# Designs tried in a protein design chat: VH-VL binders against Uncharacterized protein B0228.1. Part 28

Target 1, 207 residues: Uncharacterized protein B0228.1, of Caenorhabditis elegans (q09220)
Amino acid sequence: AVVTPSIENHKMENASVTISKVPISHRPRGFTAGSDSKKLAVQRFKLLISDFLSDAQLSKSIDVAAVGMHKGKSMDDILDDVYTRLRRTLSTKQISELAKAQKGLVEDLDEKSAKLVKARVKRMIVYSFDPAAEQIHKYATRPSMAFALIAETINERFVGSVKDLIRDVLTPKEYDIFRKHYHPHIFKLDNIGNNTEAVRTTTHETF
Key: E = the ipSAE of ESMFold2; O = the ipSAE of OpenDDE; V2 = 0.75 times the mean of E and O plus 0.25 times the DockQ between their complexes.

## First folded at step 16 (VH-VL; framework fv_masavibart)

Design U2 (from U1 with heavy chain R31S R100S Y103R; at its last look DockQ between E and O 0.11; V2 from the best seeds 0.00; counts 0 for: pae E 12.9 > 2, off the site)
Fold by ESMFold2, look of step 16:
Structure U2 (fold): chain C 207 residues (1-207), chain A 122 residues (1-122), chain B 110 residues (1-110)
Amino acid sequence: as target 1 above (207 residues)
Amino acid sequence: QVQLVESGGGVVQPGRSLRLSCAASGFTFSSYAMYWVRQAPGKGLEWVAVISYDGYNKYYADSVKGRFTISRDNSKNTLYLQMNSLRTEDTAVYYCARGSEYRWSDSAFDIWGQGTLVTVSS
Amino acid sequence: QSALTQPASVSGSPGQSITISCTGTSSDVGKYDYVSWYQQHPGKAPKLMIYEVSNRPSGVSNRFSGSKSGNTASLTISGLQSEDEADYYCSSYTYSDTLVFGGGTKLTVL
């Protein structure tokens, strides 16, 4: 996903919500580290982000994120750093597709509501990854080790939980409109159906 | 073109201090983790310390922890090792070495200096 | 003390292939693919010959190759030449995320 800067000035929001935490596991220091871990981290991030970003763009974005997580930067700062880097590398086609998605969102919701929907989606991404970033900072004392931890923590169950939280923070109408314009070509927002629902539910709660 | 040059070695008495320098040239110094590795006469290689590319993280071998301090000045392309409370066991050739990966390396040492001899004796 | 075990010496005749072993544990050599090999001629700085188990840096002869099986990494030198006579060190990560060296192996070319 393309990360945009914080939405322009708006009034303070006083909404209260209880959000289920995404499970994260602790990692002992015996894990594999090195350059191969970046390839794994790229693969894992693609579970959330479609082929919208090239492998090179995603690889560099994960480099920026891994350094930020290692340094203990907030996810807000990390996403801003990633956006700054990505802006310089987006193709005219990618810029046009983002503009088209934004235009569609504004047309279906109005400008103010579209801004709030995007802010909530960004906030859920931040909320979902912030505990993982903290654990990566605690356990990956060097950026190269952060890739292995990113790959191990950002699996299909974790990504599915992030997608569920994004859906839950929006009204059904807001979610349907956001999906209409961003899914699947920018974000992958649907979970895979499973005829063994109990297995998926159990896996989802036990990371 | 790419080179590391150590300096500051010499003969000192036990309990004294010495500061080593490593001048880097031919590469973007501020993008690499830097290491000190030593070799006692007739002995093998021993890792001493590492500093991250931005100087934020520093790690030491147990044998020198609390006595040695690694640091860097990225504006001068220079790596330092402050050695306090020197012991006869610290007698060695001290090498500076560059990590093999851009920004942060933990896999290999791809560029080495020629070393500087530190002798600790009465 | 060395965290990795190497033979103290190995010898071979010109043209032969020789192998130098580097034995660690399942928490270092056996777990990580971050084994490196260094060549050191007398009075000279070490030179990186192999990194990440089996990769050669630019400028290193393809006569040098590396491999790993279980807890043991190996450096193989094919077509042995007199200039290969040197000390060889392996290196690997340990459980504590530090890079350590083997004790070294003196290669003699007969």
Scores: ipSAE 0.006, ipTM 0.445, lowest interface PAE 12.9, mean pLDDT 78
Fold by OpenDDE, look of step 16:
Structure U2 (fold): chain C 207 residues (1-207), chain A 122 residues (1-122), chain B 110 residues (1-110)
Amino acid sequence: as target 1 above (207 residues)
Amino acid sequence: QVQLVESGGGVVQPGRSLRLSCAASGFTFSSYAMYWVRQAPGKGLEWVAVISYDGYNKYYADSVKGRFTISRDNSKNTLYLQMNSLRTEDTAVYYCARGSEYRWSDSAFDIWGQGTLVTVSS
Amino acid sequence: QSALTQPASVSGSPGQSITISCTGTSSDVGKYDYVSWYQQHPGKAPKLMIYEVSNRPSGVSNRFSGSKSGNTASLTISGLQSEDEADYYCSSYTYSDTLVFGGGTKLTVL
């Protein structure tokens, strides 16, 4: 009688971290919009999230994101759109680096687990940007406003929160493996040495 | 020079339709939200409608909702207001105005046209 | 949409300071710092004088200033000049994210 060990399916209680989306029900205060808002968004992204992409690539990505948000597209779709566009503009080096990271991730986890980890990371990103997307959809009436909100959203506190979320949805092993292959160049997951010069929002005095 | 020029105003009977145009020059039209504001003779200002830079988002005052349609052609630097089912209370000078870009919200109009008169009378 | 409340008229002598009030509710003027002021001369289009309660656009005289307390915004004109004779309108966002104007104030320079 081959006692098939009942693999107790430890129902990984998908602790649906119900991250209470604080509904931002009012127009944001303190945001400044101007011609430099996009540039600021690019700079903050490079500084706080990733410097893997060029300024031009980020600028275009932010365009796609801003338009998508404005039109009320889901953040999941927006990210896919951004990714699709970026794929067309990536340098050989960038492609190689991404391939290397992916390969490493798969080697350490396996293909299925690697895919799941990436999916969970994406979900946390989507979740984190949803409030900003909603604000842009509801209130942005010009590109500069969208860019300004994106720029304002991308701050140390926000990025820290995103990192924490990613950490929370991954096992320690998965996180370490993910970090090993996608950090620090592709994703700045460690707060070590970020001379975060407070990129001050320049007030638009053009009028 | 930054300029807005309204046209298309005139005298119409109640229930008729009229289309207003606003030609923009001197700035990147496609980067700004545009507004219509009206002023009845001897009365105050009334917000009518707004359209986002790309024409995707449109909002209307309750008084004109369902009757008026705001649109824009960025290739022609022109703002439009299609007015249907006109009423006597719609009689006003209609201004096109550019939304300011000082902050997150377009709470101010920094550029105005000279206005075009619409008279709805039997 | 109920208009913001302004006095129908105010008057002052040259060199004096006058204040025009704009009273709304906790759902508009009291809720947002998006109060604007416009000057309109007879037969002319309105001109933006103040935005976001207290900011002046370029080219607007420093004699014009704005403030807000509670549900009331105020436009102050110091050193009144004859050229300041005009209608003045306040505006604000409403709770429904629409714009509303005040009824207007006629300023007479005596």
Scores: ipSAE 0.290, ipTM 0.704, lowest interface PAE 2.1, mean pLDDT 84
ESMFold2 (binder alone), look of step 16: mean pLDDT 93; pTM 0.946

Design U3 (from U2 with heavy chain D54R Y56W; at its last look DockQ between E and O 0.02; V2 from the best seeds 0.00; counts 0 for: pae E 11.4 > 2, off the site)
Fold by OpenDDE, look of step 16:
Structure U3 (fold): chain C 207 residues (1-207), chain A 122 residues (1-122), chain B 110 residues (1-110)
Amino acid sequence: as target 1 above (207 residues)
Amino acid sequence: QVQLVESGGGVVQPGRSLRLSCAASGFTFSSYAMYWVRQAPGKGLEWVAVISYRGWNKYYADSVKGRFTISRDNSKNTLYLQMNSLRTEDTAVYYCARGSEYRWSDSAFDIWGQGTLVTVSS
Amino acid sequence: QSALTQPASVSGSPGQSITISCTGTSSDVGKYDYVSWYQQHPGKAPKLMIYEVSNRPSGVSNRFSGSKSGNTASLTISGLQSEDEADYYCSSYTYSDTLVFGGGTKLTVL
């Protein structure tokens, strides 16, 4: 029996690191608010972050997020709300794929480490969206404005920043393992440049 | 052109310190984990250290733990290796290497410098 | 950390196919698909030839291929050429989040 030593790298999990937040400096320009803004947010999400969810699922998720942000809910609570709602609407295929990914992650890292990795990833996502959430809470007068701000937030620079944060809080091995199981189908964190071009083209055609 | 250029190598006595630098150009430095790899004369490759994209995580080979410190300045596109308490067995060509992102993987080094020679001798 | 095990040397004639093995443990090569292969000519920096067991970077000849079975990864070079004479190193992640290299294999083209 190969004694697998405990992964010591988790000691760094509690290290306080100053992370630069990317603030939203302007309100959305160049597109209409409301349904168009939400549609844009859905499209950008699919192209830049993940196409694992259907348009309908994403639309509803964005609704929950936008309203939550508008009301000043914490991003952690918002993500939990989104997850809770999505869990009820996932297809059997989606559930199976997530289960497979989770199983793989656990097999490679063990259950405890896998849980910690997922938690760190979640924290980085929360952290990354906090500035947008704050702006939406402060300046959005209605949910449609929140949609617009969310759409503006989801861009190449932002996604790249999130990616970098995730990579920084994980060990190289953890990141590779995470990628192996959750990418490219569940998370699109590669080829951001190409995806951005696709989003730009779509935006010009649609908005 | 994507390039890594090491500097700071030389001849030092045991117990002394040396700082290596690696200047990166031709790519977004902050988007890559960076590595130091060394090769003793006539020997194989040995992993030395890794630093994550923003420098939050650092890992070292057991052979250099407590003596070497890897760091980076993303504003200057430069990787560093502070080597303290040098030993004769630290004699090697030290390579700076980029952790290549194939998909999400940093498990391969696609870009290498030409290396800088560090000689520790009495 | 113990290096991955490679044969010290291999040889072949031009046009032949040769295989270099890289043997680890169930905690590294056997567990993960993060094996890389590097070619190093005398006095030169290593060059990445294969990543993630079987993938070739751009610009690497299709004569180079990688595979893995159990705890052993393999580099195969088909249609051996004189320029292929070099040292070859494998690498892999370890359980402890470190990288380990093989001891290297000297390839001689006869």
Scores: ipSAE 0.021, ipTM 0.630, lowest interface PAE 5.1, mean pLDDT 83
Fold by ESMFold2, look of step 16:
Structure U3 (fold): chain C 207 residues (1-207), chain A 122 residues (1-122), chain B 110 residues (1-110)
Amino acid sequence: as target 1 above (207 residues)
Amino acid sequence: QVQLVESGGGVVQPGRSLRLSCAASGFTFSSYAMYWVRQAPGKGLEWVAVISYRGWNKYYADSVKGRFTISRDNSKNTLYLQMNSLRTEDTAVYYCARGSEYRWSDSAFDIWGQGTLVTVSS
Amino acid sequence: QSALTQPASVSGSPGQSITISCTGTSSDVGKYDYVSWYQQHPGKAPKLMIYEVSNRPSGVSNRFSGSKSGNTASLTISGLQSEDEADYYCSSYTYSDTLVFGGGTKLTVL
């Protein structure tokens, strides 16, 4: 039977505790700080989130986002602005890769469930970035100042927390299927800096 | 009655290992990031490690990286710190602390345990 | 070693107000509103008094307030009482991706 549940408000409401801000103060040591903050933001995005988009596509997307954040637009509106401009620049190869991922998601779930999974992922991204966008609006006196703040927001700890939320709002089956078709090229879902687990497996003893 | 209770502290010789536990009660443990913070005798607070609410993100202070391992078992409401290759400089009271924000990596600690003393001496 | 600078001690008389400073840099305290303050009595665990610069957790007296200007955060305790005698620590994340505490301030109520 076909069903059309309203799921996003239920998940947020059923979280039972107020969800708060993701700290922005962690980043990998390999990044160059200063002087060209937009290029840094592009590099961090590609390292931590996705290398699907070109540098030029990301640079334009960051421009749109920085203006929106500076003006205090909601994260929903900012993402709409970015998407509207970005979709005009996608290559035939990129469109084909997105279509293949979507087709795989639908085949393994079904059309309705695939749509709901993608909506939940988008909602967690919006929820996670809203507080950071608010901080950028408060402290950036012009759009160009937002680039450094955006680059600092895209760090391993913050992005890792967003990935944890995405995994939490999906069932294990939904997550595995989403990961199968989107990770790592379209959307990186693994966390980079977790070398400690290998050491723990070797040296850990339980009481 | 939100509570954190540390255990497993004691006196050990340098180079030995020790495992600390932190038992949580009165809140949904699996929804919070958890921290270890230590305090050497007569000194200030030093952050040691953090683990995200599901255990997928772990971060350590440079002074303990590679020697200490933070972990959690959400089915048992328990946080752990495995401390290997202990040094005299690791002598401290070790506190378990809850992150103040639901399901996020936090910058504040709203619930603390009583602490457990670890003494590393020859 | 502390990346955040606090005075080693401060004192005041009952009923007065005192302020404890916490000075960082434009890359931590001066960057965003992620400063917290902890009170610690001798032999006890720290207690969160202020988070995100100026917010009080439930159950913390309104005699405790927090603020920030530039790279310096401040904890103000009004109506000073004998029970306020304790060590006070500020905390923030840093540019180097570590969580740091200030060195602590011993508050003496005379």
Scores: ipSAE 0.007, ipTM 0.536, lowest interface PAE 11.4, mean pLDDT 80
ESMFold2 (binder alone), look of step 16: mean pLDDT 93; pTM 0.947

Design U4 (from G2 with heavy chain R31S S52T S56E, light chain S97D; at its last look DockQ between E and O 0.15; V2 from the best seeds 0.00; counts 0 for: pae E 10.0 > 2, placed apart)
Fold by ESMFold2, look of step 16:
Structure U4 (fold): chain C 207 residues (1-207), chain A 122 residues (1-122), chain B 110 residues (1-110)
Amino acid sequence: as target 1 above (207 residues)
Amino acid sequence: QVQLVESGGGVVQPGRSLRLSCAASGFTFSSYAMYWVRQAPGKGLEWVAVITYDGENKYYADSVKGRFTISRDNSKNTLYLQMNSLRTEDTAVYYCARGREYYWSDSAFDIWGQGTLVTVSS
Amino acid sequence: QSALTQPASVSGSPGQSITISCTGTSSDVGKYDYVSWYQQHPGKAPKLMIYEVSNRPSGVSNRFSGSKSGNTASLTISGLQSEDEADYYCSSYTYSDTLVFGGGTKLTVL
């Protein structure tokens, strides 16, 4: 029942990365957002994360993120807020699966290297979303518009860019070990160009 | 099934305090922004206050700011309005309402209670 | 604070269409797409009819529609029925993080 925080103060190794650009390069005008924008944002987010989280957990996480972006909070603070609230909603099974993945990462890398790997992955997520968060704060005058802008941001190209950055910030060995313990159950880490992977139809998630 | 039930209204003298409660049932209370809206007898609707789903942000109409406090207890599925320094102009039916949008403070009000009457008179 | 302006009353005959206006400012109705409309029968709580200018909740008749032009939002009721006789309120978000209602419009079906 122990969940190890992923945020570290250690010096990053091999930190050369390219910051992903937010696809929103134009100010939306006259945009009328509806409840379907949030449903779309949830489905778009599953391009990055598997069915590990329920739709309700994703919806709540997206709400916390959208509020933070609307208020102009840093992406670091937003991710901390999301994580803190999400932890309170995780089932015993979900907590156990996260703990298993963490244990495997530590066994294959050691504690110091595992901490650095997770810190670099988190850093890439932050850098990928920082430009989008700034634009959403500037342009999303209402919370429901933030959902639409989030859904527009999280498209297949953006998700592919995030996955590429995660691969690029890690050595090949580090990446293979991270993928071994987190993919595909917790994170979808396949590149967008790999269409040959098949998912069995017998997988059911608890909602 | 989904419902809001207000309580705590009554007759009080100016300068006194009242606390209103709103009991929620049939939905996940902690996922919604909650509102208080009032209606003076024979008059229109007036927004009073809103609280975000987690209770961290609160907004008030200018007419009540500094005198009223909105709060919630998500473990008890209950919304509150503490009304201090009541004035005769605060006489109204007070409705609690659920925000239509999940989590947000500037949504429309899709579920309403039946209201509780507060009368402030000497 | 800035109340929204609605006509005090409107009337129409059964089967006709009527429009109720809600005029605000460039700091509320003109700025945001967060206009909503409520129907209230005597002794009853308000009912949401239109949200976000033009969206209709499930269970609300398609005879009700909403629109906005400049600083004025409009509720249109087509095919008037006697049951439509009620008070109607608009609401909008304002620049100062507050919500305001219009003064209300009494609809009479002749």
Scores: ipSAE 0.006, ipTM 0.471, lowest interface PAE 10.0, mean pLDDT 79
Fold by OpenDDE, look of step 16:
Structure U4 (fold): chain C 207 residues (1-207), chain A 122 residues (1-122), chain B 110 residues (1-110)
Amino acid sequence: as target 1 above (207 residues)
Amino acid sequence: QVQLVESGGGVVQPGRSLRLSCAASGFTFSSYAMYWVRQAPGKGLEWVAVITYDGENKYYADSVKGRFTISRDNSKNTLYLQMNSLRTEDTAVYYCARGREYYWSDSAFDIWGQGTLVTVSS
Amino acid sequence: QSALTQPASVSGSPGQSITISCTGTSSDVGKYDYVSWYQQHPGKAPKLMIYEVSNRPSGVSNRFSGSKSGNTASLTISGLQSEDEADYYCSSYTYSDTLVFGGGTKLTVL
């Protein structure tokens, strides 16, 4: 009597991770774009999220994002557009670093699990930026306003919330592995308590 | 200190060519769109040309299109204006100006040079 | 491209408020919020006073303000001072990816 082990389909209860809506405190109404909003966005991104990309690469990425948001594209599509554009501009070193990170992730998790982890991370990013994108689409009448809103969105609180979401949707093991391979150069995941004062817009003195 | 310094101005005859230069200092030149603006004696400002931070795109006023060429050398922090087939109406102080926004072709210029005078006369 | 329309001159007494208008078309001032204002003293380069209709660069006095309605942008100078005597130029981005300036306004402080 070959006792076929009843594979108890443990219905992995999709723990509905109640993704707490990141409160975007910035009401676009009365939004005054400061000087060098794009620069500020670049600086804040490099400081808080990743310094993997050059200023030029990041600036172009922000342009794609800003225009996409303004036109009402989905954040998912925007991220794909950004990725597509970036692929064309990456240096050999950057490509190598990304390849290494990917290889490491796959070695530790396997290919299927690695893809799932990346997809979850992407979803959290999309989810987090959706409110900002909606505001930009509704209220930004100028590119500078979009840049300014992006810059304002990229702050310690926001980035912290995104990091928390990523942590919450990954298992501890997945998170550690992800961190191991993508931190700190590609993604800054550590709460570096450095009270780095919020990057302020530089005032250019006119002649 | 952030500075723009124009050079290359002078007196030329109609039909001749002249090349203007603008030396930039005190900022990352390669991160900004650059502009030429001119002002005829006793007249108002006239936009002439723009070049993107990477030199990929250029735009010109209709009055100079086909005759003037804007270019830049980011390694030398220098902006150029090649002026061909000069006309008397091209007589002006030519200003080099920086676009306000970082890595963007902005509509506002926050830094200006002192200008260089170009006189086209027979 | 036709220059934006500005009054040739305006005048005011110290302490007064004056407004300079800049009228374009639906293809420039009316289409975009890319209006800038420049101050130019005699023999000097222009100085940016307002960008994108109503924004002030750092170091520009809060006495200067900008607004737009329809195809007309406006520069308002409150609390007029002798140092404000200068030429003022507006500019706008155009649909053809170019820039256009106004004809300029001479401000005299009486």
Scores: ipSAE 0.078, ipTM 0.668, lowest interface PAE 2.8, mean pLDDT 84
ESMFold2 (binder alone), look of step 16: mean pLDDT 91; pTM 0.937

## First folded at step 18 (VH-VL; framework fv_masavibart)

Design V1 (from T3 with heavy chain A107Y, light chain Y96S; at its last look DockQ between E and O 0.05; V2 from the best seeds 0.00; counts 0 for: pae E 17.6 > 2, placed apart)
Fold by OpenDDE, look of step 18:
Structure V1 (fold): chain C 207 residues (1-207), chain A 121 residues (1-121), chain B 110 residues (1-110)
Amino acid sequence: as target 1 above (207 residues)
Amino acid sequence: QVQLVESGGGVVQPGRSLRLSCAASGFTFSKYWMYWVRQAPGKGLEWVAVIRYDGYDKYYADSVKGRFTISRDNSKNTLYLQMNSLRTEDTAVYYCARGSTYYRSGYFDIWGQGTLVTVSS
Amino acid sequence: QSALTQPASVSGSPGQSITISCTGTSSDVGGYNYVSWYQQHPGKAPKLMIYEVSNRPSGVSNRFSGSKSGNTASLTISGLQSEDEADYYCSSYTESDTLVFGGGTKLTVL
């Protein structure tokens, strides 16, 4: 009697990570016509997200994003549009840096896993910006307002939340590898303030 | 067929009022931003006013602000321009133009044939 | 609002390519991708030829193309034809949420 071990299919309960939609609570305060909202958006992007791109590249990217959002395009489509445009304008150095990052990611994770990690990161970005895009579509009746809302969206809290989300959807190993190859110059994944990352690694070993 | 037809133009004296109408057909009028653009004889194009698809947002060129009022009746598929305190400088062909759906893109893909407004003493 | 700067006139022979420039500032042409181009024949309403810098509406010939560099947008007409003789106007949104037009360019096909 060959006792076929009943492989208990542990149904990995897909813990539906209810990604709490960060309520963009702030009604766009009346954009005072005087501030260069686009410039502000560029500055905030450089400061909080990435300084890999030039001001000109970012400005153009924000243009594409603003128009896309204003038109009500999906964030996925908007990102693809931005990416497509950027590919055409990237310097040889930038291309090389990205290629190096990609190569490193693939070397450490393999091609399939690397692709999945990138896809997850993209999804989190799309997810996070989608509410903002909807608001821009709904409320930005003027081009300047679209830029203003983008600039307002790109803040420490929001960007921090996006970073946290990315961290949460990746395994620690994936995150570390991702961070390793996508340097702060490309992606500023490190939150300036919270030195608290050192403490969480120690507690899982003792149980 | 998508069409815009302006009406209400004519000759008026300075200080008088005139109301222009634009009848829209062949498309869902209530989804589009609508514009008035004018062209003085032998001159270029000048943006006059814009109204959101639901009529809640209105914007005007500085040259007409406080004197002109843009409005719309979506039930009648009609755009209006109430022109008060008319000046000789307001003499122009006035075009009704269709903007974009839901978003304000700033381009006009459909134009009427225009209606001439002449302000002369 | 200061009109966008266009050449008063341009000319070309049939089959040639011509370019019409539209120069603004960082507050209009340079600041946004909301540049449009219109063709206007005498006694006719304007026709949209290009929107958002480089997009062609349906029914517009592929001979018409738009681009932008810095504060200058450009309309290029390739394979010039007699029917292209018209006035051309550029427009842009401004940081003040207004629309501004260029002064217009008369294209003559020689």
Scores: ipSAE 0.281, ipTM 0.738, lowest interface PAE 2.1, mean pLDDT 87
Fold by ESMFold2, look of step 18:
Structure V1 (fold): chain C 207 residues (1-207), chain A 121 residues (1-121), chain B 110 residues (1-110)
Amino acid sequence: as target 1 above (207 residues)
Amino acid sequence: QVQLVESGGGVVQPGRSLRLSCAASGFTFSKYWMYWVRQAPGKGLEWVAVIRYDGYDKYYADSVKGRFTISRDNSKNTLYLQMNSLRTEDTAVYYCARGSTYYRSGYFDIWGQGTLVTVSS
Amino acid sequence: QSALTQPASVSGSPGQSITISCTGTSSDVGGYNYVSWYQQHPGKAPKLMIYEVSNRPSGVSNRFSGSKSGNTASLTISGLQSEDEADYYCSSYTESDTLVFGGGTKLTVL
């Protein structure tokens, strides 16, 4: 219940990856309340995860996520809440690019396999971020404090570990096809620094 | 053929309750966001409520919040609107409408024929 | 509480093009691509004509088109015909997670 993912067809465990947590000793001294922390979270998200969304879209998405995390919602429910609000703001171009990526994935795999690939990717994202959401629930006494904790969670080591998990949950062919249609415009799937195996190894020992 | 059929309208006194039903057929009901929209006689359209495909999220217009409850039974392909503490300004034709799949988009591509609710002394 | 402003009426002759405006704010029409247009004949349920600003559902004539600029969305009907005579409504989502309709526009074909 505390830090467990939803299970799909294949059992997923923490055996190969250590997921980082934000220790209290690393909490920034005198961090800026509210708006500066959210701006940092947006900047880090764009750098490490995705440029697909605008600053305004991300800011609103982070608001929804922070409230959900503060209230102790599961990451599955938080993502659903974010998607529900976000899709109403997507531009015609953004909708077209999502449709193009989905169509390409289906054409290169097939409809059933494409659905399974996306489900496994989503499951690994949920699994990876559930512990951070629980820490935010436990430690954030206000929604505004959740922004700082979200920004601190979105760091190169943690995000790199999540990308490695996504690659490991797919076959090499499935990953190459998923990457072909979603990277880098919709999701940034390569790690900064160009050697994901080395980063993965040091992440296990550091985290 | 894709179809929505409302029922349960009628004449009621202010302060009373009424429950509307909407029977869906010809599509996978459990994949769709579903809406209630009303239209007072001779007036324009007014959104009333929406419910997520699995029933988890519900949203209401301010004019009905706290008095109306939207619900669904996916095993029966049926949408409901429970209307409590009815007022004369609730007099309208009530439509059920089909939204989008999985993600809310705010358009209604299939409408029922409507059911009339009249609230008067 | 209509947040979207439409003209009360518009008229045109057969074969002409007409445009119906729908003006909101940056918190609805201007900020979201979820503007839709509905046609309603007397005594009938509304029919979706345009969704997501400019998309036409299957079975809707290509004489109907939609667009937006800033906070104003537009429905354009080309080659006006007698059966186009109806009420037209726009709708949009708002940043308050609500949905609003315009007040409606009565189109008269002369």
Scores: ipSAE 0.000, ipTM 0.444, lowest interface PAE 17.6, mean pLDDT 81
ESMFold2 (binder alone), look of step 18: mean pLDDT 92; pTM 0.936

